# Ledger of designs, part 100: miniprotein binders against b1l550

Target 1, 279 residues: b1l550
Amino acid sequence: MRLPEELLERARDIHSEAPSHRIKLDRVGSFGLKVPVEFKGFLLLAEADVWVSLPEGRRGVDLSRQVEAIYELSNPPKDPFSLCREAAISLLEKLNYADSSGVSIRFDAPLQDGESLKYYGVEISSIASDEIINKIRVEILGMTACPCTAELIRAYKSSEIAATHTQRSLGILEVSTKAEHPDPDKLASIIERAMSSPLRTYTKRPDEGGLVIRSLSNARLAEDVVREMIHLFLEEFGHLPEDTHILAAVRSMESVHMHDIYAERSFSLDEIRKEISSH

## First folded at step 10 (miniprotein)

Design g19T
Fold by ESMFold2-Fast, scan of step 10:
Structure g19T (fold): chain B 279 residues (1-279), chain A 94 residues (1-94)
Amino acid sequence: as target 1 above (279 residues)
Amino acid sequence: GEIRVTVEIEKDGRRIRFTYVFTSPEKLEKILKEIERIIRLFGADRIRITVEASSEEEAERLADEFRELAERLGYDEIEVTREGNRFTVEAERE
């Protein structure tokens, strides 16, 4: 049942009122919205957060206008990158009291895996003010093999090929840039190529043996994986603006420990090039 | 070669700047369409699009495509300026 429309004339406009305390809020919005997106031929259900800044003199945000902004742009479904940027712009146009807006979209991206699919995590955002900053975070599991234990077993047994432990490792690449979002499939590829071997959704024994042998022949510390990810990133995305910021990280779920090993490096393109050139 | 497109849109004193950097010419069509959608969504009264490419000929061709975009969007005052391999398209409808 709808309430009588004449009540609107007598009701206070709560959102436009002065707040109890004159404090600016950085992000006020609608979080956990379900939105359909089209990603590389797939129709996916994504989760979105939308927000704006709120000035110290205004009590609340027009939340219904935030939902309208993303709803209008998500029907029919479109690619999540354009949706992210266009929704951030639309929020600033619709909510003129805001000096900034943001949109984040999260989904599991399909990746071809032989005759099947595997999935990796993607989170993208666009934050609009006097410029647009685009962020993307890609997470994908791979396999690493320990070179330290391999060397110890080789020394102990004096064998040509040493056994070692293998484990799942989570590779992470996060990019913040004033240019468009990098292609997440390329970021996922960089992570997988930096690992000892990729993981599979389905494998038969001969293929499983092949992955293990590949991993053992390509043993890498978490530190090695991070350095290789940075190297491969620079080859693929070195053309991005020099103020582009990158986080490269690996969390190795060590099979011989109760705890994980973690390695990371944050840098700007300008910073890393100067470091590499200095020798 | 590398192509850089920087877009500035302005409405009622609010100005937003964003950039595209790509090496694949086939991406241009998608970028043009997205820029058009963003300009329409924002309702910009003034736009400035700067194109930078490896060659002057390529940059000029791209700048002409953005000039045509400004015409399609209904901007009356369109000016194209050049500095080497950099072309800037400025348009206003007030």
Scores: ipSAE 0.574, ipTM 0.853, lowest interface PAE 1.9, mean pLDDT 86

Design g19V
Fold by ESMFold2-Fast, scan of step 10:
Structure g19V (fold): chain B 279 residues (1-279), chain A 94 residues (1-94)
Amino acid sequence: as target 1 above (279 residues)
Amino acid sequence: GEIRVTVEIEKDGRRIRFVYVFTSPEKLEKILKEIERIIRLFGADRIRITVEASSEEEAERLADEFRELAERLGYDEIEVTREGNRFTVEAERE
């Protein structure tokens, strides 16, 4: 059933009315929208959140205009980074009472893995006000091997083969910048290269043995992995604006413990360069 | 070499600034199209685009691309200024 449109002439405009309490809201929007995106030749189903700020004198937000903004720009599917930025701008144009707008998009990104694909997590956002701030978070699993236990076994001489425990570790790189979003494949590559070895979706027995040996020969603490991630990030993305903020973190699911080990460092590019240049 | 493009768009007193930093020239076409879409979506009546490149020749070539973009978008007052490897394209529509 569809009611006659002429009823809109008599109905109150609830959204433009004064609220019961004059309180500004920071984010009001449509969350959990399913949108198709095109990523490096793949058509992916992504999940999007869109929002705007709501001034203290206005009761509500025009939710239909928010959905219109994202869906107009997602058909046909496009690059999620452009979609994020363009939708944020469109929201401000369509909802002129808002001081700021934001869009976030989440998806699992395919990465070539020998004869198959593996996937890593990507979340991107764009927040528009008097400037656009772009944020990206990449998470990917890798393998780490403990250098402490390796050293103890070597000292003990109970085996002819160097040995230690290995575990899955989750690497995290988050970047917030006034420039465009960094390429997530490059962020994922940095994380994997910082690990003792990458993980595989598909492994034959000889390849599995090689992967384990590689990990054992590159034993690294979670702390080592975070430092290496930062080093590699600076080599690849040191050209970003100096006020770019980065979070580098590793969560190691220790195979010999009931708990995980976690290491992280947050920094801006200007901060880290001053620190490194001190010696 | 590194290329930096700073875009400022303005409409009815609302001004938004955003930046692109890239090293591969092949990204320029995609960036130009995105900037064009953003300007159209926002309905900007004033734009200011600053380009910086490692060479004056490259910066001038890029500035020319953005001057053509402003013309294509219907801006009637377009000014291009230069300081070394930095070019600024400013355009206004009534």
Scores: ipSAE 0.542, ipTM 0.841, lowest interface PAE 2.1, mean pLDDT 86

Design g19W
Fold by ESMFold2-Fast, scan of step 10:
Structure g19W (fold): chain B 279 residues (1-279), chain A 94 residues (1-94)
Amino acid sequence: as target 1 above (279 residues)
Amino acid sequence: GEIRVTVEIEKDGRRIRFWYVFTSPEKLEKILKEIERIIRLFGADRIRITVEASSEEEAERLADEFRELAERLGYDEIEVTREGNRFTVEAERE
C-alpha cells in the first residue's frame, strides 16, 4: 500500500516551517547508510554518513535528498574518495539552504599478506563549504616489544638475548588536508614500518618464530613508534599543503598490565617543519 | 615533478575551492574526470582552474587539457592566463 500523492498538495511542508527555537544546527543527516565501493580492484561494503548544516529558520532537512545524493553516485560502485567529494558537492547543490555539507565513508581495506589477505580500518570524509576539506584515518594493528624489560633481562643474565614482552599495538594516522586524500595503503605501510613488526593473518611455526625474533630485535616504546610514524609520514607526504593537519598515535595493549599505554602527537606541516628545523 | 591543481567553482554566489597535488602524470585523467563530474553536479556557472608545475612546458600542456575540458562542458567564455609557471583557465556561462 502507498498513500495517494494527491495528499502532498494538502499536507504541510514540515521541513520548510519555522522551528520552535531559532537555533542553527551543525550536522543533520542520514547516518549508517550501506554503500558499495570499489577499492583497488575490490568490491567492498562500506558504511556512509551524510549531513548538512541547518539554518536557524528551517525546521528540518530533506533526508530523501541526502540519500539521493549518495546513492546516485554509488551505482555503479566507484572509488570511495571520489564518492566522498562528489556526494558532498551534490548535497550542497540539492540542499541550497545549507552552508556546509559532509560525507564520511568507513570500510575495512584488504591488504595482501603473503598467500592471504589482512585488513585495516579506513575512514574518509569530505566537508564542503567555501572549500573542500578531506580527512582520512587509517588504523592498523602491529606488534611492539618492550625495550625496558629487554634491557633488564639482558642485565640480569649478562646475555645477548633480547627477551621481553610483546603485545599488539594499534597504530593510527589521521590526515586533514585541502588536497586529495592520501593513499591509505601508504599510510598503513608507514604505520607497519614504524612498529617492531607487522602482524600476519596466518603463519606457520617457522614464520611465527621469525616474526617474534624480528620484533624482539626491533624493540620500541609507543613514543618511539609515534616519532617514527611522523618521520616516515614527512618523507612520503611532505609535499602536502603547509596547513595540512596530522594526528599520529599508538595504543599499546600491554601484555603485562591490565591497562593500555597511549602516545600521540597532533601537528600541522608548518608547525612540525619549524620544530624540526630549530634543531 | 610536483603538479598542483586548484579548482574554484561558482554558482549563484556560492563559491567552492578545492585542490589536487600529485607527482604522477597518470593521475591526470582520473582527476580530470572527477573535476568534470563535480562541475556537472554543482551546476557551476563559472570555473577557475589554476595549474602549477615545475616545468613551464608541463604546466602549459596541463592548462590546455583543462581548457579542452571547459570547452567540452559548454562554457561560452574561456580565458587562459599565465604568470610564470602558473596557468589559470577561467570559464563562464550565463
Scores: ipSAE 0.556, ipTM 0.846, lowest interface PAE 2.1, mean pLDDT 86

Design g19Y
Fold by ESMFold2-Fast, scan of step 10:
Structure g19Y (fold): chain B 279 residues (1-279), chain A 94 residues (1-94)
Amino acid sequence: as target 1 above (279 residues)
Amino acid sequence: GEIRVTVEIEKDGRRIRFYYVFTSPEKLEKILKEIERIIRLFGADRIRITVEASSEEEAERLADEFRELAERLGYDEIEVTREGNRFTVEAERE
C-alpha cells in the first residue's frame, strides 16, 4: 500500500526546519547497507555506511536520497574503491548543504591459496570535502614463533631446530592518503611476508610440517613483525604523498598465555623518513 | 616511471581536489574512466587536470588523453599548458 503523494503538500518538511539546538553534526547517514561489489573478478556482498555533515541550522538529512544514490551507483556492481569515491562525490552534489561526505565499505577479500581460496578483511573509506581522503585497513592472520623460547631450548638441548611455541597473529596495515587506495592484495602480502609464515586454508601433513618448520626457522617477536611490515611498506609504497598516515600493528594470540601481545606504530611518511635518516 | 595525476573539479563555487599516483601504464585506462564518472556525477563546470611523469613524452601523451576526455565531456574552452615534465589541462563550459 502506498499513501497518496498529495499528503506531501500538507506535511511539514521536517528536515529543512531549524533544530532545537544550533549544533553542527559531523556524520549523519545510512549505516549497515548491503551492496554488491566487483573485486578482482569476484562478485561479493559488502556492507556500506554513507554519511554527510549537517550544518547547525538544519534539523535533518535527506536519508532516502543517500540510499537511492548509493544503489544507483551499485548497479551494475563495480569496484568498491571507485564506488567509495564516486558515492562520496555524489553525496556532496546531491546534498548541497553538506560541507563533507563520507563512504565506508567493508568486505572479505579472496586471495588465491594453492588450488583453494583464503580470505582477509578489508575496510575502505573515502571522505570528500575540499579534497578526497582515502583510507584502507587490511587485516590478515599469519603465524609467529617465539625466538626467546627457541633460544632457551637451543641452549638446553643444543639442537639445530629449536622447539618453541607458535601462535596465530593478526597483522594490521591501515593507510590514510590523498592518493588513491593502495592495492589491498599488496598490503596483505606485506603482512604475510613480515610473519614467521602465512596460514593456509587447506594443508596435508607434509605441507603442514613445512609451515611449522618455516615458522620455527623464522621466529619473530610481534615487535619484529611490525618493524618488518613498516620496512616492506616503505619499499612498496614510498611514492605516496609525504602526509600519508600509516598504522602498522600485530596482535599475537600467545599459545602459552591467557592474554595477547600487541605491538603498533602510527606514523606519517615524512615522520618515518626523518627518523630513519637520523640513524 | 612514476606518474602523478591531480584532478580538480569545480561547480557553483565548490571545489574538490583528488590525486592518483601510479607506476604501471595499465592503470591509466581505469583511472581515466573513474575520472570521467566523477566529473559527470559532480556536474563540474570547470576541471583542471595536472599530469607529471618521469619522461616528457609520457606526460604529453597522458595530457592528450585528458584533453580528449575534456572534449568528450563537452567542455567548450580547453587549454593545455606545459612546465617541464608537468602538463595541465584546464577546461570550462559556459
Scores: ipSAE 0.545, ipTM 0.838, lowest interface PAE 2.0, mean pLDDT 86

Design g20F
Fold by ESMFold2-Fast, scan of step 10:
Structure g20F (fold): chain B 279 residues (1-279), chain A 94 residues (1-94)
Amino acid sequence: as target 1 above (279 residues)
Amino acid sequence: GEIRVTVEIEKDGRRIRFLFVFTSPEKLEKILKEIERIIRLFGADRIRITVEASSEEEAERLADEFRELAERLGYDEIEVTREGNRFTVEAERE
């Protein structure tokens, strides 16, 4: 019987050959890998992408070494942040021809909601070159209530009772930093506190009524929510390096329109501090 | 209360820098273990760890912890320098 090792000794190393065209590729890798992660006491199924840069003189990437890098580090399951950073570093060590490596991990994070759980979206990445840049994106639904319609209805009826439309709004915080990833639960908390009210997994009718009344008494434009998210972010994460870049956004799924309202601000910590302190 | 740890690792001419920033002392143990794993994983021949602590007393205590880390990693040459609330641990394998 012929062993695979004997065949490999005679076969050409396709990946190390010169390509047909000498063109550098920015990202070549294994995408859509299923990996278990441990997050705040939960064992979750995450999806990972791993990649490296490919120099112009090399035909291909050793994909098996990429898969080995992340799987060696994911058994037993570990926290997704350490996994992300360590896998990116491992890729550069295993694939020495690469100038950079990257790892992205996506999962739905559980968040305590009374005696139940609710879930929010998390995507993290680590890109390693001469430094490591860590990125995290958190998306969570909340509720907003329109202050403009509330004021019009109040004026029309000459009453103190506010009536307005409410809708689901998606809050987004994305942070890119040289420091470790921010805690996603804290980012989710910032988003929810900026909204008119958070959403619940389960409510009884009296609790639901209270939630609606709370939303109406805290009516906010998408623009208001974005500004409040930035304010709360600076209170919690102002200690991050000054070149940390943040995206704060809200997509309001307007119940009275066939389209959504969107508000967004991108900034660095250095930029926003100067803006707030200036007149 | 804020502590900044900058880690530079080098192997065969490739150098990577990464940063930890924290205020909670409980995070130190987790950070030390992660730094150790990263250094071992990369196979670094040289390391430089710079720590900015909240006080001189804290820097003195932490310098010992990071020196012990370099010793556990098996580096032959270890140098620790202190200046106020800042210290640097430099280590190399021969």
Scores: ipSAE 0.552, ipTM 0.845, lowest interface PAE 2.2, mean pLDDT 85

Design g20H
Fold by ESMFold2-Fast, scan of step 10:
Structure g20H (fold): chain B 279 residues (1-279), chain A 94 residues (1-94)
Amino acid sequence: as target 1 above (279 residues)
Amino acid sequence: GEIRVTVEIEKDGRRIRFLHVFTSPEKLEKILKEIERIIRLFGADRIRITVEASSEEEAERLADEFRELAERLGYDEIEVTREGNRFTVEAERE
């Protein structure tokens, strides 16, 4: 059904009217949009949120213009990082009463895993105002092995093979920067290299045994993993602006406990360089 | 070496600044195309692009590429200034 177009000529412009209360709103938008993206040769279904600020004197945001902004830029599907930044700019152009705009895009990123694929989580955003701030969060599972229990068992049994408990651990790297989004595959690689071993989507029994032995020979505390992630991050991304903020974290789902172990560190590049240089 | 590109775009009193920092020369073409798309999407009537290159020779080469970008975008007034390994392209429509 479609109403007569004549009504549009006589209808009130509700959005431009004065609101019931003259209060500014920080984020008004369309959340949970499904958008196609192209990521490193893959066509993926991503989920997007788009928003703008609303001034105190305007009753509403034209939500249809927000949806148009991101959909116009997503056909044909493109790189999600460029889509995120370009959509934020497009929102400010289309909705000139807004002081700021934002776009967030979430997807599961494929990563080559032998002859198969595994997936890790990616969430990116771009917030535009008088400057653009880009944020990326990468989460990927890996394996950790406990060095404390390994040492106790070695002392107790004098075993040729170090025995200890292993568990799945979630590694997290979040970066907020004025520069472009860091490559999520490189962030995922940093996380996996910091772990006792990576996890696999598919393994045969001999490969599974090798993975376990690798983990046991490279036992690491959650605290060790976070420090190694930071070290590796600085080697790869030390060129980013000094005010870039990073969160490095690990959540270890301990196989011998009813609870998890968590370790994290937040820092700016300027802060961490001074800390390291003081030693 | 490291290349730093700062882009400032302005339209109807609104000014937005954004930054690209990279060490891989292969990324330059993709970054240039994205800058062009953003400028067109915003409809900027004035732009200022400042580039810090890894060398003076690289800055000279890149200055020509960014001048050509401003010309392709249809700006009437284009000024390029160079200082060692840094250059600035300022362009606007009359």
Scores: ipSAE 0.610, ipTM 0.866, lowest interface PAE 1.8, mean pLDDT 86

Design g20L
Fold by ESMFold2-Fast, scan of step 10:
Structure g20L (fold): chain B 279 residues (1-279), chain A 94 residues (1-94)
Amino acid sequence: as target 1 above (279 residues)
Amino acid sequence: GEIRVTVEIEKDGRRIRFLLVFTSPEKLEKILKEIERIIRLFGADRIRITVEASSEEEAERLADEFRELAERLGYDEIEVTREGNRFTVEAERE
């Protein structure tokens, strides 16, 4: 099982050798690592990727040092934001031939809603070079109701109760910034407030009826949801650096179609302020 | 008000710069501990921390916290400079 360590003295150091072709690689690392993290009082199982750049004159990366770096920092479990940033910096220190390093961590974040617990998707990263760029992506399901069909039904016959189709929609907010990661719970809240109504893991009949009525009373196109998400984002996070880049998107799983509807907008804070101020 | 902290760490010619922006003063202790961990992990020989706040008094108070941090980390030469509501703490080992 375990070979004698004396063999290492006779073996070539493959990683430090010149490669067959003098080509730089952007990302070389360990992907799909299972790492425990502590998130807002919960101990969660996360999945992590760690990597470094590899210069054109070096054949390989010391993968064992990459794994050591993140595991040393993850025991005891810590918050994923600190882990992400600290591991990226540790990689540059341990692997001095690299121009850059990166760490991505993915997990499902618990969100308390009444007596229920639901989950939303979080992916964070930190990329270190001569500066650190932090990125976070939050995805959460909500409900949307079609205003177009509602209007057609209203025209067909008078109705005091709105009637239209509803569907699950996936809201997405992605932020890339030189500042620290935004709070994912606040990003999830922005997405849910932009929707016709939130979704829940568990509902009783009265609560279910209430969600449907709320959605019907607040019918929104995917385009409406994206615009509202941007508006709410600017209210909460307008203080971030002007070069902060945001992606706001909605994928609506249309109940009356065999395909989805997708709407998105990417922008920097500087760009969106100029656009809004022109009106 | 908004508080901006720019941290630059350097070791053997490699320099990394990062920015922290926050409005809640209650976050300061967490931020100080994170910066301390990062400095120790990197093994920085030189650090430069710039603090900007809407209040001169707030910025000065924060700069003093970072000066104390540099002292706890064992830096030999520590300098604090001011330009308006901007305070910079520079520290290095000989």
Scores: ipSAE 0.438, ipTM 0.797, lowest interface PAE 2.8, mean pLDDT 85

Design g21E
Fold by ESMFold2-Fast, scan of step 10:
Structure g21E (fold): chain B 279 residues (1-279), chain A 94 residues (1-94)
Amino acid sequence: as target 1 above (279 residues)
Amino acid sequence: GEIRVTVEIEKDGRRIRFLYEFTSPEKLEKILKEIERIIRLFGADRIRITVEASSEEEAERLADEFRELAERLGYDEIEVTREGNRFTVEAERE
């Protein structure tokens, strides 16, 4: 049970002691915390990680103070973007020995899908030091159709609508910026528009047929999808600071293989614009 | 018009800079509230907020909003400086 308080005055203050080795640690904190967040009218259960840097001369971090801080800021539940930024700032103020602090929050975001809902993955972070860097990662499933097999079947059958294999493909957009987090719904929309077709939670047979025909008529390599995502991202978010870093990727779960196909490109806004302009 | 707000907060030698970019005036209220919460959480004794907008009138109006925010937060010394369509609100307390 509860130990006597008089033991505290005889116990060593372990956290404030010098460590066995004078080595700085980049991230020390509480990981896997469950926190409620308010996202676009929904109350969601999210998972949060909070951390600070630890200087070479200090043995440990005040972890209980970290947990209390984030729970105070999450009651009442608020939007996860503000929670990330506010908690990172609060941690840096409360733990003054730290050079930096960070907060990551993960959840499945609801998205209206006709008469129903579908879900996509969101992870957001804020890292505070001399500045605040905001990071967001959005993952959503879509459908791709293979243009290579389509061409072979077209040659074989001489058909107007080429048959080909279709599969689920996971689209990924990750943005790291000094500006505020981009709207995840817009990032999800970019990913879906770059695919052969979006996926649905529910559809009747005529609508299902339409999605299949759309996909077959818009067959795309994983490489095509990544390039289209980048193009659409620049149209929507080209206003972000030039040092904004983006990762665009697609993982295609090929229905004719036991393995996946993967394509990605990382870039900064200034880098990609110079590349596009030179061609 | 596109609006850019840069916020710098300082306490006991620690300074943190962060940025907001938006086009919708409705977003301003949410941004002001978040900036207020961050300043209070950090306990900043000095703040510097720079506003840049496509028009001088819009930038001046926004700078006035941040001047009022500094007053509500209890800053005693507040200065507003202009350079074109860029306004800077600097505030500090004892």
Scores: ipSAE 0.588, ipTM 0.858, lowest interface PAE 1.9, mean pLDDT 86

Design g21F
Fold by ESMFold2-Fast, scan of step 10:
Structure g21F (fold): chain B 279 residues (1-279), chain A 94 residues (1-94)
Amino acid sequence: as target 1 above (279 residues)
Amino acid sequence: GEIRVTVEIEKDGRRIRFLYFFTSPEKLEKILKEIERIIRLFGADRIRITVEASSEEEAERLADEFRELAERLGYDEIEVTREGNRFTVEAERE
């Protein structure tokens, strides 16, 4: 059923009215939008959230303008980083009552894995106000091997290759910066290099054996992995603005326990440099 | 060397500042195109682009590209100012 458009002329503009309570809202928007993006030669289906701040004197947000902003910019599909930044700016232009706008885009990123592909999680955001803050979160699975059990087994048996338990570990790097989003492939690479071994989409028995041996020969605590991630991040991205904020974390799904081990560190570039230089 | 580009766009009293940091010159063309798209999307009446590079000659070349961008975007009053290895392109429309 469709109502006549003439009714719009006599209907109240609900969104522009005063609200029941004069309270500002931080984020009001359209969440879970499906948008196509182009990422490194791939056309991917991404999910997007778009929002704006709502002042205490206004009852509602023009949601249709939010959808228009991202739709206009996603056809033809473009890279998700430019889409994120441009849509956030477009929202502020279209919705002039808002003090800030934001866009978040989530997708699984393909990564070359020998002759196949593997995938890692990416979430990027851009928040625009009097400046643009860009945020990226990368999550990728890797393998860790326990050095404590390895040492115990080595002491029990005089073997050059110590047996120990291995498990999937989720590595997380989150970066918030006034500069452009860091390359997620580089963030994923940092996480994988910090692990005992990366995981593969496809392995045959000889390759699987090699992966296991690599992990056993490079046993690492979750704490070791986080420290290595931070070290590698500083080597690759130390040029970013000093107020860039980073979260490095690992969640190890311990194969010998019913619970996980978790380690994390949050820091700004300014903070971590001063900490390291004091040693 | 490291290149820093600071972009400020203004329309009807709303000002937004954003930054680009990069070390490889091959990223420059993509950054320039994105800046152009953002300026057009915002409909800025005034822009201010500051370029800082490791050499004055490099910064000056980049500033000239942004001056040309302002001209292509239809800004009438364009001013380029230098302070060391920092060049600022300011442009206003109407």
Scores: ipSAE 0.548, ipTM 0.846, lowest interface PAE 2.1, mean pLDDT 86

Design g21I
Fold by ESMFold2-Fast, scan of step 10:
Structure g21I (fold): chain B 279 residues (1-279), chain A 94 residues (1-94)
Amino acid sequence: as target 1 above (279 residues)
Amino acid sequence: GEIRVTVEIEKDGRRIRFLYIFTSPEKLEKILKEIERIIRLFGADRIRITVEASSEEEAERLADEFRELAERLGYDEIEVTREGNRFTVEAERE
């Protein structure tokens, strides 16, 4: 049902009114929007959140204007990084009372895996004010093997290949920077290379055996994986601004425990360089 | 070598700064197109683009690309200034 437009002439403009309490709100927006994006040749369904700051003297935000901003930019589908940055800028232009705007976009990214595909998680955002801050979080599963149990079994029963427990581990890299978003495929690659082995969508017995042997031959603690992720990140992305902030983390779903192991480190590029260079 | 592009856009007293850092020249076309779209979306009446590269020749070539962009966008007053390997393109529209 569509009501007559002439009713708008009699209706109060609620959004422009003074609020009950003069309190600024940090984020007011449209959350959980479904938007198509083009990612490295794939057309994907992504989920987006868009928001702006709301000043203490204004009761509400024009939410339809926010939806217009992102949908105008998502047809035809475009890469989610440009969509994120451009939509944040568009929101500030369209909603002149806002001090800041933000856009976040989440999707599962396809990654070639032999003759099949596997998927990893990507969440990106752009927040615009007097500058644009770009953030990306990549999560991908890999395999880790316990070096402690490997060493104990080697001592107990001498063998060319040590036996130990293996488990799925979730690797996480999150980057916040004034520069453009890092390539998520490169972040996923860093995580996988830091692990004992990557996971596969499809394996036959010989391939599965090889993956297990690779993992056993490259046993790593969660702490080892985090340190390796940081090392590899610095090799690939050390050119980013010094105030770039990174979170590197691993959550290991231990096959021999009822609980998980978690290791993380957050740092700025400036901080980590000073730490590594210290005597 | 490493290329740094800092873009400042201004409209009605609101100024926003953003940065691109890249090493591959192949990224330049995509960056130029995105900068153009952002400028158009914002409706900027003033822009300032600073390019810094490993060589003066490379920085000058890149600055010329941004000068041409400002011309295509219809800016009336365009200034290019140099300080070593750093070039700044400033443009303004009424």
Scores: ipSAE 0.662, ipTM 0.881, lowest interface PAE 1.4, mean pLDDT 87

